# Designs tried in a protein design chat: VH-VL binders against UPF0215 protein NEQ431. Part 18

Target 1, 198 residues: UPF0215 protein NEQ431, of Nanoarchaeum equitans (p61151)
Amino acid sequence: MKKFARFIGIDDGYFVRNVHKKTKLIGAITKHTILDGVLSREITIDGDDVSEKIIDMIKNSNHYYQIRGIILYGITFAGFNIADVELIYKNLGLPIIIVMERPPKDIFYKAIEKYKPNGIELIKKAGPIYKTKTPFGYTYYQVYGIDKDTASNIINNLAIVSKIPEPARVAHMIARGVTKGDSSKPRAGGDSNPGPAG
Below, E stands for the ipSAE of ESMFold2; O stands for the ipSAE of OpenDDE; V2 stands for 0.75 times the mean of E and O plus 0.25 times the DockQ between their complexes.

## First folded at step 10 (VH-VL; framework fv_becotatug)

Design g6 (from d4 with heavy chain S54E, light chain D92N; at its last look DockQ between E and O 0.45; V2 from the best seeds 0.00; counts 0 for: pae E 3.7 > 2)
Fold by OpenDDE, look of step 10:
Structure g6 (fold): chain C 198 residues (1-198), chain A 127 residues (1-127), chain B 107 residues (1-107)
Amino acid sequence: as target 1 above (198 residues)
Amino acid sequence: QVQLQESGPGLVKPSETLSLTCTVSGGSISDYYVHWVRQAPGKGLEWLGVIYYEGSTDYNTPFTSRLTISVDTSKNQFSLKLSSVTAADTAVYYCARDETVKEYGSGYVWEGYFDYWGQGTLVTVSS
Amino acid sequence: EIVLTQSPDFQSVTPKEKVTITCRASQSIGSYIHWYQQKPDQSPKLLIKYASESFSGIPSRFSGSGSGTDFTLTINSLEAEDAATYYCQQSNSWPYTFGQGTKLEIK
């Protein structure tokens, strides 16, 4: 893929279990450093609708045919709402790159097994976790519908100000900004354990 | 910045319940987990358990039958209760913050490290 | 539980020397290891998170490395104020566990 192709980064917003039932799902469409569009939906905390919402969000976007790939900031959203990368790919025909700051803890998988029995199968669809060295450190990633080397190149091309590709970084900022009121809180860790279901 | 302070009786009789409170100031209670860690005199650190602001807990296995951690969000206080104490429970007890972050898209999760600690409070179990 | 074994248990060093403390996990924990400094009559202080990330306000002489099962805390040039006990801690699996500690004394 070309360096300046459009990608959509996707992340979810802030939420408080037992207070909020839903949170925002944000898609940021970028062309390198240029933000071309912002999409939004709501997803259910610990629900099963994130894939549907991603598909709906992108398919109904004016930029759909300009997008060359999807960059997910993780595979889980709004707690235990897990993206079905196969389903998303089959519906949109866009390659998917899942990015993360570090591999999940073992307790993450245990939590999924406990609270989302079918969740492990969904996670397995994402395939193995790879890593690529960016100027800002290692970015871990999974791929669907694209080879790992091409994905690595995409990640490196889009790691402009951090090890998180710009589409996903921007999506995160927007999501946190509009839901929590401040996007400045850093992602300091790699903890993938969502904790007990609320 | 966030500050934690442990409080409670410094002396507990055997078989009684050790009760401690951790008062948190600064920051939002929704932005962190609180862990309890203890340290016997001259010994290392032992993790006891964790609680999130919404009340979910995880306990270290040896303490599951005796330990209860709770939260009072209205007071910004976390409580630890350890029942049936023995001399082996004599220790400095710490509450410590674990900042929540969003990782792997799974919402807010605890980091797993403790960036802010209370000063600790010594609890001696003695007749 | 995951057992963390530190080495050495005790080390006496001269100021300005390089100090190395190791922590070995009984199983792979990725990078989910953290290092703390504890001085007498004080609470532990976070030094390094996730094996190699320095915590805010920590002097640059402190660094961490490793992945999987073997981790290292390094003090590049020891200062007198660095006399303390150091602990590693893992957060990969429940329950969280600490190493037994490494006590550093200044000669």
Scores: ipSAE 0.396, ipTM 0.794, lowest interface PAE 1.4, mean pLDDT 90
Fold by ESMFold2, look of step 10:
Structure g6 (fold): chain C 198 residues (1-198), chain A 127 residues (1-127), chain B 107 residues (1-107)
Amino acid sequence: as target 1 above (198 residues)
Amino acid sequence: QVQLQESGPGLVKPSETLSLTCTVSGGSISDYYVHWVRQAPGKGLEWLGVIYYEGSTDYNTPFTSRLTISVDTSKNQFSLKLSSVTAADTAVYYCARDETVKEYGSGYVWEGYFDYWGQGTLVTVSS
Amino acid sequence: EIVLTQSPDFQSVTPKEKVTITCRASQSIGSYIHWYQQKPDQSPKLLIKYASESFSGIPSRFSGSGSGTDFTLTINSLEAEDAATYYCQQSNSWPYTFGQGTKLEIK
């Protein structure tokens, strides 16, 4: 990977279902691991607009032609607003890496089947889940428009604080900070809590 | 610190409805599920069902026709009703917390472990 | 439903010994298993989450391992206070299920 390559990490903010209609969508642009810009949009809780909002946010940014890839923190946003990686790739020409701390549990797929059945096809478009070892444990990922081995190298070059690459980790922190007022981890701990590997 | 406390009658007659309340203090109730778990005397733990702040529920299969779990958010209270009880329903009943967590994107999914439990309340079904 | 089978059902152990309790799932559950300690007349207490992650404030003598279908709780240097019943619990699928329990007694 080039020394000055830019990536955008994408994550959504805090919300309470049945109280809020929308939440924030945050794009964190890094030059390598250094934060270089922040973009924001609003997305609809359990809606269908996250893909269009990602496309719009990136296309209208000053960084568009310098961004080399998109790192999504998961495929679902604001509940069951599910990213269409095919649509995003078609419109932006940028490779997509979806990152997660753990493989989804069966309960997740059952919830999609029950509450957002037309989302199953979007999940299938993201392809198989791979894993790569980092100094912080295994990171699970999917790819679109990029080879899995190239994506593994990108993840390892950008995972400097946790097994989640910096663009996605920072997007997560900003999204929670802006919507909840505090980006700190849950009191009982969470998936990104540093452990023996970190 | 989050605290859960079960309350309700300790004796219930066969064929009647067992009713329990779980009162929750501390934490943000909108960020977790409350589960009900029971333990017959001298036996293991049995998961009954779950409710989240918005009222969504899921019940263990044997209890689907008899169990109702509900929430009153104004009182920070969760309720369990088990109808048509028999001696087999004699148990210590617990309520327990399971936080929502981000998994594969959304914060809709569950941690999956019970970090806070109530003290438990014994309900005896006897005539 | 996912059945969790613990082994052994019962074990008498001497202080300072290493104790191993196993939990076998009827199908793969990744690392979505958690371990609890329950003393007589008390509610369960979480020890280990996600197969191997120690819960806050739990003594370091408790550790967990495994993935997929085979999981182990280890007590590396048993203390007298560890006499209790131990349960594994899976969270991969509804319904959540528990193992049948392993009772440890101090000789």
Scores: ipSAE 0.344, ipTM 0.727, lowest interface PAE 3.7, mean pLDDT 86
ESMFold2 (binder alone), look of step 10: mean pLDDT 88; pTM 0.919

Design g7 (from g1 with heavy chain V34W; at its last look DockQ between E and O 0.64; V2 from the best seeds 0.00; counts 0 for: pae E 6.8 > 2)
Fold by OpenDDE, look of step 10:
Structure g7 (fold): chain C 198 residues (1-198), chain A 127 residues (1-127), chain B 107 residues (1-107)
Amino acid sequence: as target 1 above (198 residues)
Amino acid sequence: QVQLQESGPGLVKPSETLSLTCTVSGGSISDYYWHWVRQAPGKGLEWLGVIYYSGSTDYNTPFTSRLTISVDTSKNQFSLKLSSVTAADTAVYYCARDETVKEYGSGYVWEGYFDYWGQGTLVTVSS
Amino acid sequence: EIVLTQSPDFQSVTPKEKVTITCRASQSIGSYIHWYQQKPDQSPKLLIKYASESFSGIPSRFSGSGSGTDFTLTINSLEAEDAATYYCQQSNYWPYTFGQGTKLEIK
């Protein structure tokens, strides 16, 4: 892929599980360091609509045909709303890179098994977790519709100010900023893991 | 920087409830996971439980029936209540902060290590 | 629960020597192991996170390694101030658990 291809990063906003029913889904379309567009939808906390929202968000974007890939900041959104990477790929034809700061704990998988009966199956579609060394540390990632080496290169090319690729980082900032009021720490609120109780 | 300080009675009678409070300064209590760990005299460390901003808690198995952890965001504090105490509950009790990270899902999850600790407070269970 | 077994329980060493402490998990915990130093009458202090990542402000003589079930904390050149009890802790499973500790004395 071209160094300055457009990518869309996707992340969810802040939420409190027992207070909010929905949160924002944000897509940030970037060309390297340039933010070209911001997309938004609402998704249901612990729901099953994140995939269709992603598809709708991107398909209806003026930038759809310019986007070369999707970078998801994690595979779960708004709690246990799990992205179906196969479904997204089949509908959009865009390769998907899932990025994360660390691999999930076994506790996470147990929580998914407990609260989302088909959750593990969805997660398995994302395949194995790889890691790539960026100037800012290791970035862990999964891929769908693209080879891991190409994805690694993309991650490294887009890791400009942190180990999280810029599209995803920006999406995160926007999502948290518009929902929580501040894109920086605080880190309270939404958790894909029900936490200690899960 | 973040500071934690335990407070509460240093002496508790058997069968009574041990109550401690951890006061957090230099940072918001809502940003992290918060834990209680204790250490019996001359012994190792024992994890008691954790609380998140949302109020979700998890307790170590031996304490599920006796332990309650709560949070007061208005005071930037979280607390521990351990009921029906015995001599076996004599220990230095620590509160600790668990760093958070955006791991695999939405929001932030606990890292699982304790980067800041209180100084600890000795609680002796004695008649 | 995950049982963490440290070795040795006690070690007496001379300054400038290399010290190795091991921690073995009852089952695989990936890299979700952390090391703490506790001096007498003090709270534990985080040294290493995630098996091999040094915590901020920790001297470079401290290092960690391992994955799965076997982990090692290494002090490359022991200082007198390193006299303490060291604990490993896992965070891959609830409940969090600690090793029994390794007491390090300096001759």
Scores: ipSAE 0.398, ipTM 0.806, lowest interface PAE 1.7, mean pLDDT 92
Fold by ESMFold2, look of step 10:
Structure g7 (fold): chain C 198 residues (1-198), chain A 127 residues (1-127), chain B 107 residues (1-107)
Amino acid sequence: as target 1 above (198 residues)
Amino acid sequence: QVQLQESGPGLVKPSETLSLTCTVSGGSISDYYWHWVRQAPGKGLEWLGVIYYSGSTDYNTPFTSRLTISVDTSKNQFSLKLSSVTAADTAVYYCARDETVKEYGSGYVWEGYFDYWGQGTLVTVSS
Amino acid sequence: EIVLTQSPDFQSVTPKEKVTITCRASQSIGSYIHWYQQKPDQSPKLLIKYASESFSGIPSRFSGSGSGTDFTLTINSLEAEDAATYYCQQSNYWPYTFGQGTKLEIK
C-alpha cells in the first residue's frame, strides 16, 4: 500500500545571526501527503549539532519504525550547521533525499571554504545533484542510501502543491510559523550567502 | 506596487564624494538584496555593488576602496557613497531590487535578476 | 570576473522578421543568465530570467535558450516598439556582469 508510506521532512526555523544562538529544527511526518506528526529540537546557529539532533529526534520518536525515508530541505541548517548524511544513514538505516529549488551557486561553496572548511567533506558525502521534472517545475535533489530514480518517484508522488515534497514543505511552514509567527516568504536571507566576491 | 526612486546631487566636483539615496515605496526593504548599477553616457551597464537589509555588503572589484553602500531600514532607504570621483564616474546611476529564494540549506538567497529598477539619476563630474 | 560577449553589437531589422542575439560566457554559468531590454532614456526592463523563463507580462514573441556558455535571445516577428538595446547578465558568479549590449534598429 504505497499511499500509506511515511516520510519525515526536516527544516530549520527563522533566526537572526548575532541575535539568536539557537533556532528550531522541525520534523514533519506525513502518511503519504497527510500530516501525521510533528517533532522538534533546537540546533545551534552555525554550529555542528544538526546531525545528532536529527538522529535523536527520529530515533526517540514513536514513528521511527514506520518512517521509510528522510527528506531534508537543503543540507545546511541554521546557517552553517551542515548535515552529515553518512552519519545519519549509519545511525538510522533510513534513505535520505535532499531537496532544493535550485542548485547552489559557486559563492555558496566559497563561503563554506572560508567560514566552515570542515563542512566541505560533509557536502561531498551528499554526492551529485540531480534534477527531476514535476508539474511545478524542476526539483533538484541529492540521495544517500537510495537510487536517484526511486528518489525521483518519491519526489513526484509527494510534490502536490509545489515542486518541494509535502513533508519538507510542511516542515518549512511549521518551522517558520513557530519561530517568526508567519510562514509566508520572505525571511532574512543573506545569512547563507555573503554576496559578491572581488 | 513597489517603486524605487534615486535622489541626490546631479553635479559633483572632481575628488569629492558622490552621494545618492534610493527610497523604496510600496513595499518593505526587508528580505531583499539592493543593488546599484550605473551606465556612462553611450556605454553599457556596470554593476557596482549590493547590500542586504542587515548591512552585509559587497562591491565590484574596481570600487572596493571608494564605494560604500548603506541601508536604513527605519526609513526604507539605501544609499551609495563614491569617494574621489573623476570624470570617468559621470553616469546614470540606478538602484535595483533582487529577490530572495531558498537555494541550498537554511534561509533564502538572492534570485540574481533585477525585477524593479529606479528611474535612474544622471550624475555629472565636472572635469 | 565572468565576461559576457554579445553578438552582434548592432543590427538593423525589418518589422515582422525574426532576430537572434547571442551571449557567450567566458566560463560555464549553468542557466544563471537574464536578458534585459533598454529603450532610450529608460531603465532596463527584465525580459527573460534563467536563460528561458519569460518574466511576467512579457510578450510571447520574446524567448530565450541555452545553457553553459552559449545563450540566445530570440524575438519572433519584431514590432516597432522593440527598437532598443538588449543586455544579458549573469548571476552565477560574483561580481554580477553584463554583456556589452546589442542595439536593434527597426524600420
Scores: ipSAE 0.016, ipTM 0.572, lowest interface PAE 6.8, mean pLDDT 86
ESMFold2 (binder alone), look of step 10: mean pLDDT 89; pTM 0.917

## First folded at step 11 (VH-VL; framework fv_becotatug)

Design k1 (from g4 with heavy chain V101T; at its last look DockQ between E and O 0.54; V2 from the best seeds 0.00; counts 0 for: pae E 2.7 > 2)
Fold by OpenDDE, look of step 11:
Structure k1 (fold): chain C 198 residues (1-198), chain A 127 residues (1-127), chain B 107 residues (1-107)
Amino acid sequence: as target 1 above (198 residues)
Amino acid sequence: QVQLQESGPGLVKPSETLSLTCTVSGGSISDYYVHWVRQAPGKGLEWLGVIYYSGSTDYNTPFTSRLTISVDTSKNQFSLKLSSVTAADTAVYYCARDETTKEYGSGYIWEGYFDYWGQGTLVTVSS
Amino acid sequence: EIVLTQSPDFQSVTPKEKVTITCRASQSIGSYIHWYQQKPDQSPKLLIKYASESFSGIPSRFSGSGSGTDFTLTINSLEAEDAATYYCQQSNSWPYTFGQGTKLEIK
């Protein structure tokens, strides 16, 4: 994998679970520090459409053939809308790296089991969680369609200002900025792991 | 800087309902989880429950039948109600903030630690 | 629930000594352990988050380590102001739970 290959980072926008039915899905296409493109779709809160939306978003982009990989900021979007990495890979042929700041709590798995009947199966497709040390701390990640060592290198190459690879970081900023109004503000009510049913 | 302040009656009679309010200042309550923790005199810390701005709650098992945590966004306040109190409920009650963070899901979740605490308010259950 | 057992329950120490407090979880909790300091008539204060990350404003003499089930809070050079009760807390599973506390007194 080339050092300055284009990657697309994907994250979702702000939402309040009991208020919003949908939120934004943002794809940020970056070449190292250069933002080349921004893609957007809407996804359903706690829905099952994020994989289809990712596929549609990337496949119909003028940048599709320039992209060398997908970096997902987590595996769940818009609450419990879980990405099917196998489905995405089969359709796009792009390796997928899921990045996270920490391994999931047991609470997360319990929540998925409770609220998404097929959620655990989808999560299992992502495989084991690895970690790589960046200058900004450990980045945890999963891979599909790429070996963990190559993915580690990609993460490290793209960890430019934080332990989150730049494509995903930028996607996150854009998503939050356009939905919340300020990318630096915490997400309110849009937690993927609400804990117990309230 | 975010500040939390507990308020409520310091004395409650047995079998009555203990009602406390946690007022948040210096920030929006919509950004955080708020936990209630109590500490009996000379004892350790006991987690009671949690609430998020959206209204989602979780209670510690021993309190599920007696504890109600709620939020008033218009007042920037969280409330705790503990019914059918006994002497065993005498304690300093704290509300504590749990900031949201990005994790395995795309949404924000609780950090899991309490970075800001109220000063605590002593509630004594006595006849 | 996850039970956190701290050791020791009490320790009397001399200033400048190295202090080690342990916290053992009844099951693996990864790094989802946090340490608090509580002085008399005060609310708990966060010291260490996620086993080893120092919270903002915490003196460098405080450090944490461990993963899985065994965790340690270390004060490498005790100060008189460190007299307090220390608690570990896990956030891996509901309900959140605390250790029973470790009281440090300064000789």
Scores: ipSAE 0.772, ipTM 0.902, lowest interface PAE 0.7, mean pLDDT 92
Fold by ESMFold2, look of step 11:
Structure k1 (fold): chain C 198 residues (1-198), chain A 127 residues (1-127), chain B 107 residues (1-107)
Amino acid sequence: as target 1 above (198 residues)
Amino acid sequence: QVQLQESGPGLVKPSETLSLTCTVSGGSISDYYVHWVRQAPGKGLEWLGVIYYSGSTDYNTPFTSRLTISVDTSKNQFSLKLSSVTAADTAVYYCARDETTKEYGSGYIWEGYFDYWGQGTLVTVSS
Amino acid sequence: EIVLTQSPDFQSVTPKEKVTITCRASQSIGSYIHWYQQKPDQSPKLLIKYASESFSGIPSRFSGSGSGTDFTLTINSLEAEDAATYYCQQSNSWPYTFGQGTKLEIK
């Protein structure tokens, strides 16, 4: 018989840029696809603190030593707070899979160049975007500290309701539910581009 | 069940400013952003620009010097102003909704398609 | 700016025929293309999003395909009410752009 592995999915909550200064960061820990724990922190909208908050949230959890991998729902959080996968991997020793419904459009890269130029280096660290078939369509992903074929198998084992693996999907739902009061919509809130300086 | 409705003067004199509002009902103004699209009579669709809930904007290049898109949160209204108009600006003007969704690179990405459109309002530029 | 070129510009069509409309992008836009139907004196209506995903409430006779630069809208059994102008629109890059339109009329 096979033992079920634990994964933590990470996503941020709803916010309105120029109204809110922070939003929630949610970690959903699953044993296979069964929710086993929920962790939370706050992160700064368009800030630089998401990597430290991810590290802190996981290191101080009861689940740290049983978690086998981190599944990030995208590389950006709370607008342009961009995860440093190298820093996270160095501090936690855990492989990282970044999952997406679609590859980024050119508009995103233009916005990073304009509004968060130091983020270009962080995006480059995450490497190329791969895709894998699931029963629900293609899932796009990047890897750090794990090969792409192993990551593809993990995604397919955990994608049971949508093409987004359960840890990330549940983290998204909780984050939206806690910050907006209703998890029924896809992630929303704030602008995709930085607004005027505050 | 969001509804959008354009309003404003249907006739504008050359060299003056075209001014329209888009009134939003049936949803939270923070859940999406408004694009403006126009269509000259018998012609195709032309994207003008977009405003985010926070008030930031992006404009189509030919319009950057003449176009202002804004939001009035106290009235739940989006506005378009196009200055120095000519007969070439005669068109039906639409406001259209684009929801946000999660994509890789910006944390909050527009869907990129327009699921709800206003009814449109014809603006004629004539002396 | 990304130019979208539709083909044909105009087509007379017979009910129950299969109709194909193409949209070619001047550079790769992945799957970031959307299709609209516009009837006379009406606002555009979304049919297909992300190249191939049917929008809610759209008849199953409408389908889309393609990726990269070449995209197709198909009407698999034309109905009389499908006489309209059809537009493709890309959302990969600013500015958003539309194809020039394809007008379908009933023979």
Scores: ipSAE 0.513, ipTM 0.788, lowest interface PAE 2.2, mean pLDDT 86
ESMFold2 (binder alone), look of step 11: mean pLDDT 88; pTM 0.919
ESMFold2, look of step 13: ipSAE 0.464; ipTM 0.769
ESMFold2 (binder alone), look of step 13: mean pLDDT 88; pTM 0.917
OpenDDE, look of step 13: ipSAE 0.750; ipTM 0.884

Design k2 (from g4 with heavy chain Y108W W110Y; at its last look DockQ between E and O 0.35; V2 from the best seeds 0.00; counts 0 for: pae E 2.05 > 2)
Fold by OpenDDE, look of step 11:
Structure k2 (fold): chain C 198 residues (1-198), chain A 127 residues (1-127), chain B 107 residues (1-107)
Amino acid sequence: as target 1 above (198 residues)
Amino acid sequence: QVQLQESGPGLVKPSETLSLTCTVSGGSISDYYVHWVRQAPGKGLEWLGVIYYSGSTDYNTPFTSRLTISVDTSKNQFSLKLSSVTAADTAVYYCARDETVKEYGSGWIYEGYFDYWGQGTLVTVSS
Amino acid sequence: EIVLTQSPDFQSVTPKEKVTITCRASQSIGSYIHWYQQKPDQSPKLLIKYASESFSGIPSRFSGSGSGTDFTLTINSLEAEDAATYYCQQSNSWPYTFGQGTKLEIK
């Protein structure tokens, strides 16, 4: 993989469960520090359409053939809308790297089991969680359609200002900016963290 | 800087309802979870429950029947109500902030730690 | 619930000594352990988050380590102002739980 290959980072926007029915899905296409394009769709809160929206978003982009990989900021979007990495890969032929700041809590898995009947199956498709040390700390990640070592290199190459690869970081900023009004605000909404009584 | 302050009656009679308010200043209540934690005199810390500014709540199992946590976004206040109190409910009650973060997905989850605490308010249950 | 057991319950130490407090979880919690300092008549103060990350404004003499079930809070050179009770707290599973506390007194 070329050092300055184009990647698309994908993240979702701000939402408040029980208030919003949909939120933005943002794709940021970057070449190292250069933002080449921004894609957007809407996805359903706790829905099942994020994979289709990702496919549609990328396939219909003028940048599709310039993209060398997909970096997902987590596997879940808009709450419990879970990406099907197998489906996405089969349709787009692009390797997928899922990045996260930390391994999921047990709470997360319990929530998926409770609220998404097929959620665990989808999550299992993403495979094991690896970690790589960036200058900004450890980045945890999963891969599909690419080996973990290559993915580690990609993450490190794209960890420019944070441990989150730039495409995903930019996607996050855009998503937050256009939905919350300020990308610098803390992430909020889309409460998917059930408690003991939840 | 964000500040939390607990307020309410320091004395509650047995079987009555303990009511406390957590007022947040120096920032918006949005974007955060607020937890309630109590500490009996000379004892450790006990987690009671959590609420998001949207109103979503979760309670510790022993308190599910007696505890109600609510939010008033217009006042930047969180409230705790604990019904049918006994002497065992005598404690310093804290509200604490927990910032939402993204983890393994877009779901907004707890940071898991409490970075800002109120000063705590002692509530004594006595006749 | 996950039980957190701290050791020791109490320790009397001399300034400049290295202090180690341990926290053991009844089951694996990854790195979802946090440490707090509580002085008398004060609210708890966050020291370490996620086992090893120092919170903002915390002196460098405080550090944390561990993963899974065994965690350690270390004060590499104790100061008089460090007299307090220290608590570990897990956020891996509901309900959130705390250790029973470790009281440090300064000789």
Scores: ipSAE 0.662, ipTM 0.869, lowest interface PAE 0.8, mean pLDDT 91
Fold by ESMFold2, look of step 11:
Structure k2 (fold): chain C 198 residues (1-198), chain A 127 residues (1-127), chain B 107 residues (1-107)
Amino acid sequence: as target 1 above (198 residues)
Amino acid sequence: QVQLQESGPGLVKPSETLSLTCTVSGGSISDYYVHWVRQAPGKGLEWLGVIYYSGSTDYNTPFTSRLTISVDTSKNQFSLKLSSVTAADTAVYYCARDETVKEYGSGWIYEGYFDYWGQGTLVTVSS
Amino acid sequence: EIVLTQSPDFQSVTPKEKVTITCRASQSIGSYIHWYQQKPDQSPKLLIKYASESFSGIPSRFSGSGSGTDFTLTINSLEAEDAATYYCQQSNSWPYTFGQGTKLEIK
């Protein structure tokens, strides 16, 4: 991986169903692992607009020409707003890597079938789940518009403090910080004085 | 520190409705799923159902017709109602916390383990 | 519904010995198994999450292993305070289910 390659990591912010109707969508642009820009949009909780918002956010950015790939933190955003990787790829011409900490549970697939059945086709477009070893454990990922071995190298070059690549990790922190007021994850349960995320 | 405490009547007559409250203190209930689990005397643990702050629920199959789990946002309380009880419903009832997590394809789904449990409350069903 | 079967149901154990408890799932559940300790008159306490990850503050003598359908909780060098009932719990599928429990007593 070149030290000047730019990637955009994408994640959504904090929300409470039945209270909020929208939340933030954050794009964190890194030059290698150094934060170089932040983009934002709003997306609809359990809506259908995340793909168009990703396309709009990137295509209209000053960084579009320089971005080499998109790293999605999961395929769902704001609940059941599901990214269409085919649509995003066709509109932007950028490879897509979807990253996650663990393979999905059966509960996840059943929730999609029950609450967002039209999303099943979108999930299928993302293809099989691979894993790659990082210094921080195994990262699970899917690819669109890029082969799995190239994606594995990108993940490993960008995973510098956790198994989640820096663009996606930073997007997550910014999204949570902007919407909840604190980007910190709660201390692991069982530790002294653990509190909920605030 | 987050604390969960069950409360409610210790004795319920057959055919009546069992009603319990789980009060959460030391944190925001908007970030957690609360589960109800029971344990008959001398027996193992049985999962009853789950609710999130939004009011979404899932119930264990045998209880779908009798169980209602709800939330009262103004009081930071979760409630369990089990109707048409019999002696088989005699148990210690627990509420337990399950954090939300970002997983593949779902931004808000369960961690899957219970890091905080209430103290439990015994409910006896007897005529 | 995923049935979790623990072995043994009961074991009388000598302090300082190794104890092994197994949990077998009726279907593959990946690594979505968690282990709890329950002492008399107390609520359950989380020991191990995701098959092998020690929960915060848990003594290092507790460890977990396995994936798919076969899982093991190991207590190396058992202490008297470890006399309790141990449960496995799966979170792969609704409904969540628990094993029937394994009671450990000091011999």
Scores: ipSAE 0.514, ipTM 0.772, lowest interface PAE 2.0, mean pLDDT 86
ESMFold2 (binder alone), look of step 11: mean pLDDT 88; pTM 0.915

